# VH-VL binders against Cytochrome c oxidase assembly factor 8 (COA8): the designs that were tried, part 83

Target 1, 167 residues: Cytochrome c oxidase assembly factor 8 (COA8), of Homo sapiens (Human) (q96il0)
Amino acid sequence: APERGAERRDTAPSGVSRFCPPRKSCHDWIGPPDKYSNLRPVHFYIPENESPLEQKLRKLRQETQEWNQQFWANQNLTFSKEKEEFIHSRLKTKGLGLRTESGQKATLNAEEMADFYKEFLSKNFQKHMYYNRDWYKRNFAITFFMGKVALERIWNKLKQKQKKRSN
Short names: E, the ipSAE of ESMFold2; O, the ipSAE of OpenDDE; V2, 0.75 times the mean of E and O plus 0.25 times the DockQ between their complexes.

## First folded at step 3 (VH-VL)

Design na14 (from n42 with heavy chain S55E; framework fv_ebronucimab; at its last look DockQ between E and O 0.80; V2 from the best seeds 0.00; counts 0 for: pae E 3.6 > 2)
Fold by ESMFold2, look of step 4:
Structure na14 (fold): chain C 167 residues (1-167), chain A 122 residues (1-122), chain B 111 residues (1-111)
Amino acid sequence: as target 1 above (167 residues)
Amino acid sequence: EVQLVESGGGLVQPGRSLRLSCAASGFTFEDYAMNWVRQAPGKGLEWVSGISWNEGDISYADSVQGRFTISRDNGKNSLYLQMNSLRAEDTALYFCAKDHSYYIGSGYFDYWGQGTMVTVSS
Amino acid sequence: QSELTQPRSVSGSPGQSVTISCTGSSSNIGAGYDVHWYQQHPGKAPKLLISGNSERPSGVPDRFSGSKSGNTASLTISGLQAEDEADYYCQSYDYSLSGWVFGTGTDVTVL
């Protein structure tokens, strides 16, 4: 049998969090960091009597979490790919191999790597500005609906007190 | 059954205005972003404009920026496109498209209307 | 204005496989955004064929498949049939335009 290696693909991974909250939980759970995005996913509890307003809030939070996880997973893959390409290009320019005498991947010193980090930041600055804008828009909507849910719950408690006094 | 019905197309002179409507049914309209896509005769698809579920995120293609205004009325399950300062190049079949997601850029267009024809000519 | 690049036409005999490429840029497909595919028969509205690079909606035959790598996405039609004769468009989001972009379109002909 020939020995074969496998290289990791550059595409964003397809994956939901593998964390499973306890079956009897009635609370949201925060799972471990996702391998690719490094973000901790929330596993949302769905109560039996979820109001339409509560349902919309949960769906907004779920959709925003998925969007955020995808963005950072893709960004981390792009960063890793471009970093490796930069290192390989600079090593080739210097006439050096891609691996050291010991077989480890060759790398650049901190001063040389500073050029990569500055270039990457510059190239991705606009992308991150658009990400930040969208992040604020999404979180404003979530905050607004959190307030509406809170008021709904307070109002329901006040109506229950008024009903009991009349009963 | 999801259904999108565009209306308001017609023949108009250059520089005039036209308002397109799209009546939606069969889904919770206020939970999804909506889009306008056009197709000039014999040409490909061109995205025109999109609007998020809550109107907080609106975007336009550069070719229509400043001339077209997208809007929605979630109470009437309707999407609109106000087209001002029309040009011959705006001549196209205009489709209403439902996004799968709440926001522009996160989803895809899972349902399309049949389109309404806009012709800008004298 | 900005477009994803597709071949103008592709042809194949019944039963063969054809592949349609879709090439974007660093602000759309290359930024990691998904690619979606639409099929349009003459005189009809487009219909969703593939979402999220490779997902088939209910009712789409399994002979349609999609993939993405780098700046390029591909739609493959295995076992080409006469009814597959149509125009095909890819689509991705472009953060620099803050909007959707479609491919130039590919006319698939069954010989």
Scores: ipSAE 0.377, ipTM 0.741, lowest interface PAE 3.6, mean pLDDT 86
Fold by OpenDDE, look of step 4:
Parts: structure tokens; sequence; C-alpha cells
Structure na14 (fold): chain C 167 residues (1-167), chain A 122 residues (1-122), chain B 111 residues (1-111)
């Protein structure tokens, strides 16, 4: 009796994008889309003389990015699973197999799939509303700190210019 | 070392108010969400309230909604819980819990205080 | 339901393995939120045992392991020791409540 290989359900690893920017880079890098979330991760540059404000901004951005990656990875997995279940259920109800006579995966028509999308969106509406609310809150905070960091940088440049004029 | 020290617990009559405090040390307080969790005698853990690092997000359990108010003072490294209209069912050990993240729901509770006991009795 | 469902008690002999289940709903574990586990000894504050479904903080023995599938998470204690006698709680975030939910708790007894 052939041992049915336990399909290791690949738990979506909290996988930090395997993309490593060049070591000498002084800029943020955008990685390829993540396979689960389909979001492009940003690899944040860490300056040698990072200010406390810059560090806080970076940490806020990093946490928000991770939050987004997790949300969409889970949402996409849920969507894919429910979609497949819907298709299988409908095909079964129609007395159709999961494969066509040509061996291709049986699919539903666009009208039938429209019902699935409508139902899925309705079911997840509240979840998306909470996500959007939290997304705006997080991004507002990030934007605010971006402004603070910009002002700090301007101030530091002005101080340096004054010191050079006094010497 | 991270330390969380709860205070303000005591015996109160139903309908009265009480204010709990949590003094935090050993970490950058303003970088983390904070939570209150309670445990009734011989019962399980119940989340009560949470507040984000910047107070932009505040949430309460249904059991305390409208009666309790969570707040923080980042300058004093302190978390507060104002409890109004106290009921017998609010009798519990109240823990201050540090979140691993800036926001509610993004992290986990990596550090806990020892708790302060609140007893609501006639 | 405002709580995650756990067995009331689990028991095992020293050296055995025990598993604690934590069952949620479509608004918490089933929605893809991570599950965290806490250990609480009598008269003590809870201590983080497992974060992010399966990650062990520093100082947590490797005999503790976490997993998640669907709307259910599991904590496994392998090589049960007397010091493992405690209450164990799972935790997850619930978007419908905009807050955290704990499990009902499991009392682990070492026979």
Amino acid sequence: as target 1 above (167 residues)
Amino acid sequence: EVQLVESGGGLVQPGRSLRLSCAASGFTFEDYAMNWVRQAPGKGLEWVSGISWNEGDISYADSVQGRFTISRDNGKNSLYLQMNSLRAEDTALYFCAKDHSYYIGSGYFDYWGQGTMVTVSS
Amino acid sequence: QSELTQPRSVSGSPGQSVTISCTGSSSNIGAGYDVHWYQQHPGKAPKLLISGNSERPSGVPDRFSGSKSGNTASLTISGLQAEDEADYYCQSYDYSLSGWVFGTGTDVTVL
C-alpha cells in the first residue's frame, strides 16, 4: 500500500522576503511580490547615524508592512480556498466532474463566479472595513513622522551651516 | 529589565469608581500598545481593554464598554484604567500587559505585571 | 462566542506528550490571525510561551511546540515534566470585537 505522502500544508511562513539588497546600498529597496500576499516588500535602509525619530519612523513602517503582508496573505489564502470549495460544490450539484473530458480542470462560467465574488465580498465586508480603518490610522501616523523627520533634517543642516560660518 | 507594576486595586462597593495605574520601566513605553487583562478568582483570563502607542486606537471588551476608560501618559511611562459603575462581576485580579507591537492586534503580550486585586462587594 | 475553546484539563505522566487544542471562529483564528500561548502557574502572572503560532521566546524549552490549522491551534508539550503543571491559555485577535480573545484555559496535570 503506497504511503500517502502527508501533503505538508505549507503554513505561510512569516517569510521575510529572501531578497537581500546589496550591502553597500544607501537606499530602500523594493523586493518582488510576495507569493502569498502579492505585496512588494520594502527593505528599509538603516543609516549609521540614524536619529531616534528616523528609527521610530522606520519601525512604524516595518510593523505596518508586516501587518499588511500578514493580512493579505491570509485573505488571499482564504479566498483561494473558498473559491475552490465553491467551484467543487457547484460542479457536484451539476453532476459534473472536477475534470473535463480533455483532462482540464473544470471551471464555472463568469455568471456563476460572479455569485461567488458577491457572496465573498459581502461576507468579508466588515473585515475589510476594519482593515481600511486601521490602514488609514497607521499611514497617518507614518506620514506625520515623515514630516517630523524632514523638519529635523532641515534643522540639522541649518545648524551645520551656521557653525561653518562662525569658524 | 522590563517591569510592569500595577496599583490602585482595593475593595469597593457596587456602583463606585476606581482607577488603576500601571508603571512601566525597562523599555521605550511610547513604542508599544498596552493592555489590561483581568482574571476573576478561579477563572480564566479575560481581555479588558487595549490602547495603541499614540492613543489613536482604543478598544474595550463588551463587558466593560461604556464603563471603563483606558488612557496612558507616555511622559510618565504610565497606563491607567478608570473603572466606573463597578459591578460584582468586575471582581478580579487586573494585569497590565505590554504588547510586542505599536498597535492592538499586531503583536502579543510579551510582559505582564503581577496584577492588582479589585474586589467589588456590598 | 467571546472565548476560544480549550479542553478544561489535560493530564499525562512524566515523559509523555500532551496536546492542548484551541478552537476559534472565522473572525479570529479562522480569519488567519496568529495564536499565542501563555503559561500560568498558581499565584503567578501569565508568561508568554509561544508567539506567532509556533515561535518560542528565549528561555522556553524546545519541548513546547505550537501549530495552527484552519480555525484550530494546538500546543504540544513533549517530555512532560513536573514543572509543566500549570494553566495554559491560547490567545488570538478577533476583528469583529476589535480586541483580543483568550481561550477558556486548560489545566495540565502531571500524574
Scores: ipSAE 0.532, ipTM 0.827, lowest interface PAE 1.1, mean pLDDT 91
Fold by ESMFold2-Fast, scan of step 3:
Structure na14 (fold): chain C 167 residues (1-167), chain A 122 residues (1-122), chain B 111 residues (1-111)
Amino acid sequence: as target 1 above (167 residues)
Amino acid sequence: EVQLVESGGGLVQPGRSLRLSCAASGFTFEDYAMNWVRQAPGKGLEWVSGISWNEGDISYADSVQGRFTISRDNGKNSLYLQMNSLRAEDTALYFCAKDHSYYIGSGYFDYWGQGTMVTVSS
Amino acid sequence: QSELTQPRSVSGSPGQSVTISCTGSSSNIGAGYDVHWYQQHPGKAPKLLISGNSERPSGVPDRFSGSKSGNTASLTISGLQAEDEADYYCQSYDYSLSGWVFGTGTDVTVL
């Protein structure tokens, strides 16, 4: 009797559920993947005494997330549309219908799809390079501000401790 | 409340330099991207250059790349455009425009100055 | 730099509707970047009219509406009025240019 390894479970795609944050959350939380971008949004906790620097960091992260969501939503839509057009074109050339006798969408095998993937990657190479450049610029700034916020918190903690001792 | 005031325009000979300034008030200047847009007499709008809040993102139109330099002084709420090797084709009204975004490309221009006229002629 | 293509001029009578198209390419509008619209009266600076394809800033009448599909955006002015006589410019971001591109501009005349 061999040991049974953990089985990989392939689940049917689930519909996108509405995001519902936990009650009494005092920290950031991650939502389900967006229908169009397929990215999980981060919902930011706003502390009662948020400093201007903390607010700036949060807004930078929120704006970067929105920018990233917009880019990938469009990219995914373009990919899906061009993929479907490619599949339909190839099926028509083969004299096959767009759906199987069971009513399911007809598909091409991995070897047939290789041409599409190569063309799509080649066509979008420059677009992805410019996206990566901008992604790094944004994350560099966010990382820098994370450091500044950390130093501010340390300094404020030190000041509060000294004031408490002085009084 | 938001106000943008351009200055530094004038008549200049081809090949010379000119520096434009934009004084901003009524918003937290250091937080937003800023842009220069020009308009030749009787012609349309042409984006010239943009600079992000932290100067980490700076871009130029191909027509001015290598000749113009955009800069900002967040402590003085001021935007600048250093224009070198000026050409007759640079003759235009130059607008300072505030971006709604912190970075170039994700916002829109929510406020504009009245512009400063640059004439490049002999 | 390549500009977004707009009709040179559009004319209408008071109370009519006019639509201005703005056609881009795969590196700007076709890449999914939002389209913004500006109104410029003679001798004045441009004013933001529509942001993010269809959003109206405070103070802009609901007669102005925007939409986007594929690589083309449209600005529609309903109930055309004399004060709508101006130049209209669309704007989008172009990732290959790493910068903003404006439309060629449309002169709206109210007959």
Scores: ipSAE 0.346, ipTM 0.725, lowest interface PAE 3.5, mean pLDDT 85
ESMFold2 (binder alone), look of step 4: mean pLDDT 94; pTM 0.959

Design na15 (from n42 with heavy chain G56D; framework fv_ebronucimab; at its last look DockQ between E and O 0.52; V2 from the best seeds 0.00; counts 0 for: pae E 3.7 > 2)
Fold by ESMFold2, look of step 4:
Structure na15 (fold): chain C 167 residues (1-167), chain A 122 residues (1-122), chain B 111 residues (1-111)
Amino acid sequence: as target 1 above (167 residues)
Amino acid sequence: EVQLVESGGGLVQPGRSLRLSCAASGFTFEDYAMNWVRQAPGKGLEWVSGISWNSDDISYADSVQGRFTISRDNGKNSLYLQMNSLRAEDTALYFCAKDHSYYIGSGYFDYWGQGTMVTVSS
Amino acid sequence: QSELTQPRSVSGSPGQSVTISCTGSSSNIGAGYDVHWYQQHPGKAPKLLISGNSERPSGVPDRFSGSKSGNTASLTISGLQAEDEADYYCQSYDYSLSGWVFGTGTDVTVL
């Protein structure tokens, strides 16, 4: 299991999100996992009568998604690069080739790979602490604005209902 | 037209205080992080402090932490820097810079003011 | 405090290419944070030249290009022109400082 939550160890999903929502959709859409971040992007619906508050919420969610996608894309690339470098370095120290006789990439045993995972986690611990803090702040702000939008929509429905009753 | 106009610079003695202001116009101020950057005469750029769009994330360079306080008033489209316990090494031209993003560390500085000069000397 | 390392100066004749390096550490550029570049003419405020390692804002000539690899970013000015004579600064975020860091600055001279 990934030690840092959503991160996938050395998985390489083939899908790249080129998803285009249905032309007449009135909803946000969730696309396939991004090739580099392995996160599913949201494709945001932009209504024609979007209020200023709704627009701010959408922009905040879009920027948070971009930030999150970039962070995990960078972490996944760094992980893959450093893992390969570690394996190659240890194989050279053992005097072994980079390929087996069958042509497959040579690997290290689980005990040897545990050294890599420990080193990677320790090296990136503080970076991930700051990421978690920023993630928390962003999502609290988003939740707050979701509440404000919900109240705005309730208030607008009450005004429309009151207008219909008075006529 | 995006404009950032700094003010409040001047000559002060060491140990005294000064408050800088930056008036913003031409963009939705409350949608962006803001930063202060300084440049001593003949020297390079030094980031001083930054503040997120809603003030929930504030950061300072080590050289000013504990002495300077950044703040913003989104109702007035204004950024502030309260500078206490000023030292000779704080002498610099202070720029107000607009971040491209809501939060510090995610963007870059797409617009800059012309700066306000702070001179700390006896 | 912490700074990204740039050469103090570079020079070239009109039409030549110059390259400015920007070297950071494992807590900034080496951690995968983007590098941004700013141009500053004498007596003027800095202006954004390159964002996101390689992206040019509208109005920045195509002769400016940027790249990043490992702990090092590069700004290249191809087809050097007289108006390119200025100071250039790189910038990145540093998670250990919880703040932005600028490069030491590079004075570009057009001969």
Scores: ipSAE 0.390, ipTM 0.751, lowest interface PAE 3.7, mean pLDDT 86
Fold by OpenDDE, look of step 4:
Structure na15 (fold): chain C 167 residues (1-167), chain A 122 residues (1-122), chain B 111 residues (1-111)
Amino acid sequence: as target 1 above (167 residues)
Amino acid sequence: EVQLVESGGGLVQPGRSLRLSCAASGFTFEDYAMNWVRQAPGKGLEWVSGISWNSDDISYADSVQGRFTISRDNGKNSLYLQMNSLRAEDTALYFCAKDHSYYIGSGYFDYWGQGTMVTVSS
Amino acid sequence: QSELTQPRSVSGSPGQSVTISCTGSSSNIGAGYDVHWYQQHPGKAPKLLISGNSERPSGVPDRFSGSKSGNTASLTISGLQAEDEADYYCQSYDYSLSGWVFGTGTDVTVL
């Protein structure tokens, strides 16, 4: 009996998006949707003269992005797994095979699947609530720092203009 | 070099209060969540409390909820744990632990202090 | 349960491999949160050993490896050395507690 190779469950790699922006880019880049989270990663530009505030903003954004990627990757994996288990369990209970006579993957009807979705949402409700809370906190902080950075940039531009007028 | 130095431990009677401090150096303190972890003599590690970089997120273990208060002063690079209504069960070595991230749950504890001993006894 | 479950003790001879399991719940490891490992020698503070399930910090020997599957994480120590005699703790975040949880700890003895 051929040893069914243990399918290396691809642990959702902390997937550094294979998307590499052009080296000469001076802006943030948005990559394609991640295969696990379905979120589009942002590749943050690092200016040569990045201010401490800009750096902090970038780091906050980066961490928040990673946090979001991980959350949704895990959520999607869990959803997919539980959905499959639910379908298999229900089919088995009905005495149905996993495949139809035509060789297609057996599926449940919309009503049966509605039960799964309801159960899944109920089970994950608390998790989602915590996620939302934390999401707002993180984004509020980011927005606040975006404002600070904007003000800093304005101030620096004004200082530069004053220096040019004095020379 | 990252350093975390705990202080404020000592012998106290049940029901009394104690304030622990952790002095941080060698890193940008305001960029990291901080945690308290305790270890009772001969026992395992128990997370006590965590605070985000800007104090907007604070969490406590159930065992200390309502009795302990975590706080930080980013200007002083200091973490604090106000412990009220101390119990015998609170007897432990209390570690200050640096988080790798801004927020609780996003990182791991990359640096630890040596701990300060709190003994609650009649 | 507010703790991750670890075996109380694991022993091995020098040069052998030992594995420490860390079993969580659907609200921590099973929810997809990363597992971190710490080594603690007697009378010392814990030291980060493994981060993010399998990442080794600088200075940690390659004989230490971490893995995670389902609700269980594992730390493997290959080529066990006398200096590896210590307590080992897993850690994960629990969303239901909005906080960190540690494992019960495993005492590793080198025979």
Scores: ipSAE 0.580, ipTM 0.837, lowest interface PAE 1.0, mean pLDDT 91
Fold by ESMFold2-Fast, scan of step 3:
Structure na15 (fold): chain C 167 residues (1-167), chain A 122 residues (1-122), chain B 111 residues (1-111)
Amino acid sequence: as target 1 above (167 residues)
Amino acid sequence: EVQLVESGGGLVQPGRSLRLSCAASGFTFEDYAMNWVRQAPGKGLEWVSGISWNSDDISYADSVQGRFTISRDNGKNSLYLQMNSLRAEDTALYFCAKDHSYYIGSGYFDYWGQGTMVTVSS
Amino acid sequence: QSELTQPRSVSGSPGQSVTISCTGSSSNIGAGYDVHWYQQHPGKAPKLLISGNSERPSGVPDRFSGSKSGNTASLTISGLQAEDEADYYCQSYDYSLSGWVFGTGTDVTVL
């Protein structure tokens, strides 16, 4: 049916905070960074007379955003977990407590963290390579469809003006 | 009503080829990734291959890589699986499955066909 | 790993609850990919039962629920009915395989 925006996936089942644009909004708008992915979500405006091509573009963009949000939310969670485990292990080796006297979490300096960052990047190299491949594929498709939608809108406006002037 | 109808299965000797077809109706075929899933008699489900909405993303299970070719014809609302160099272990019921996503890995299989049986035996 | 690990069989009496586990690895469930569940009655095609870890498609009773934590997902069937006797399969995406992986399957018997 025409109202595909009512699909369950539009509720962001990933747990990413989603808020509908203001009811009178006539444009897409960008929200604050998501707590988990650290990416800014785009909230899509749905025109009353959305064409099938416009709907396809919007769905492609929404699906790409959800895929991207899920990937980075998980990567950030994994990074934070492994970073904390690494810090705890190194502090234990030094005979230091897990928190400072001010109650803050004890940390390692940037030089001490270099080994962790190197290992994390190496371990995740394949995963990030596949992510980048898929990211480019999705964005190439979106870019081409943005062009098609723009052309459709231009032709529709030109056709309407010609019909009114011919009459 | 979403419907997927597989065809092309049969009895075939090892080393031969078969081409499976899946005719889709009741949805906008060109908007979804499509998949082939097989099930050997009395065994579990095994994903075989998938193809994105515009064929820009195609993937295969290691067991069939280099032997099977997935393709689609969006103008005919049809999915295909060209199966070459068939082996006894390829014997299975082959299901056509509709993805809920444009791309492989982002959705789930919301509709399945009834399957077509492929038996590879001498 | 080419498949997710499920128990071979689970049994219960009508009205009882059963839980089916689905354990993956760091390249699939552990990588944060959603888990989907399918129900297959003998001689029939699989049917989507749960999508995106816990979402029920239209027409699926609320007796079926799903959850995911770490590398393990679970399907719980409460208030077992005779019609629930079927095979159940979990599914996730595996980035190292660039493809889908299914669970080994669980045969649910209603005694």
Scores: ipSAE 0.489, ipTM 0.777, lowest interface PAE 2.5, mean pLDDT 86
ESMFold2 (binder alone), look of step 4: mean pLDDT 94; pTM 0.960

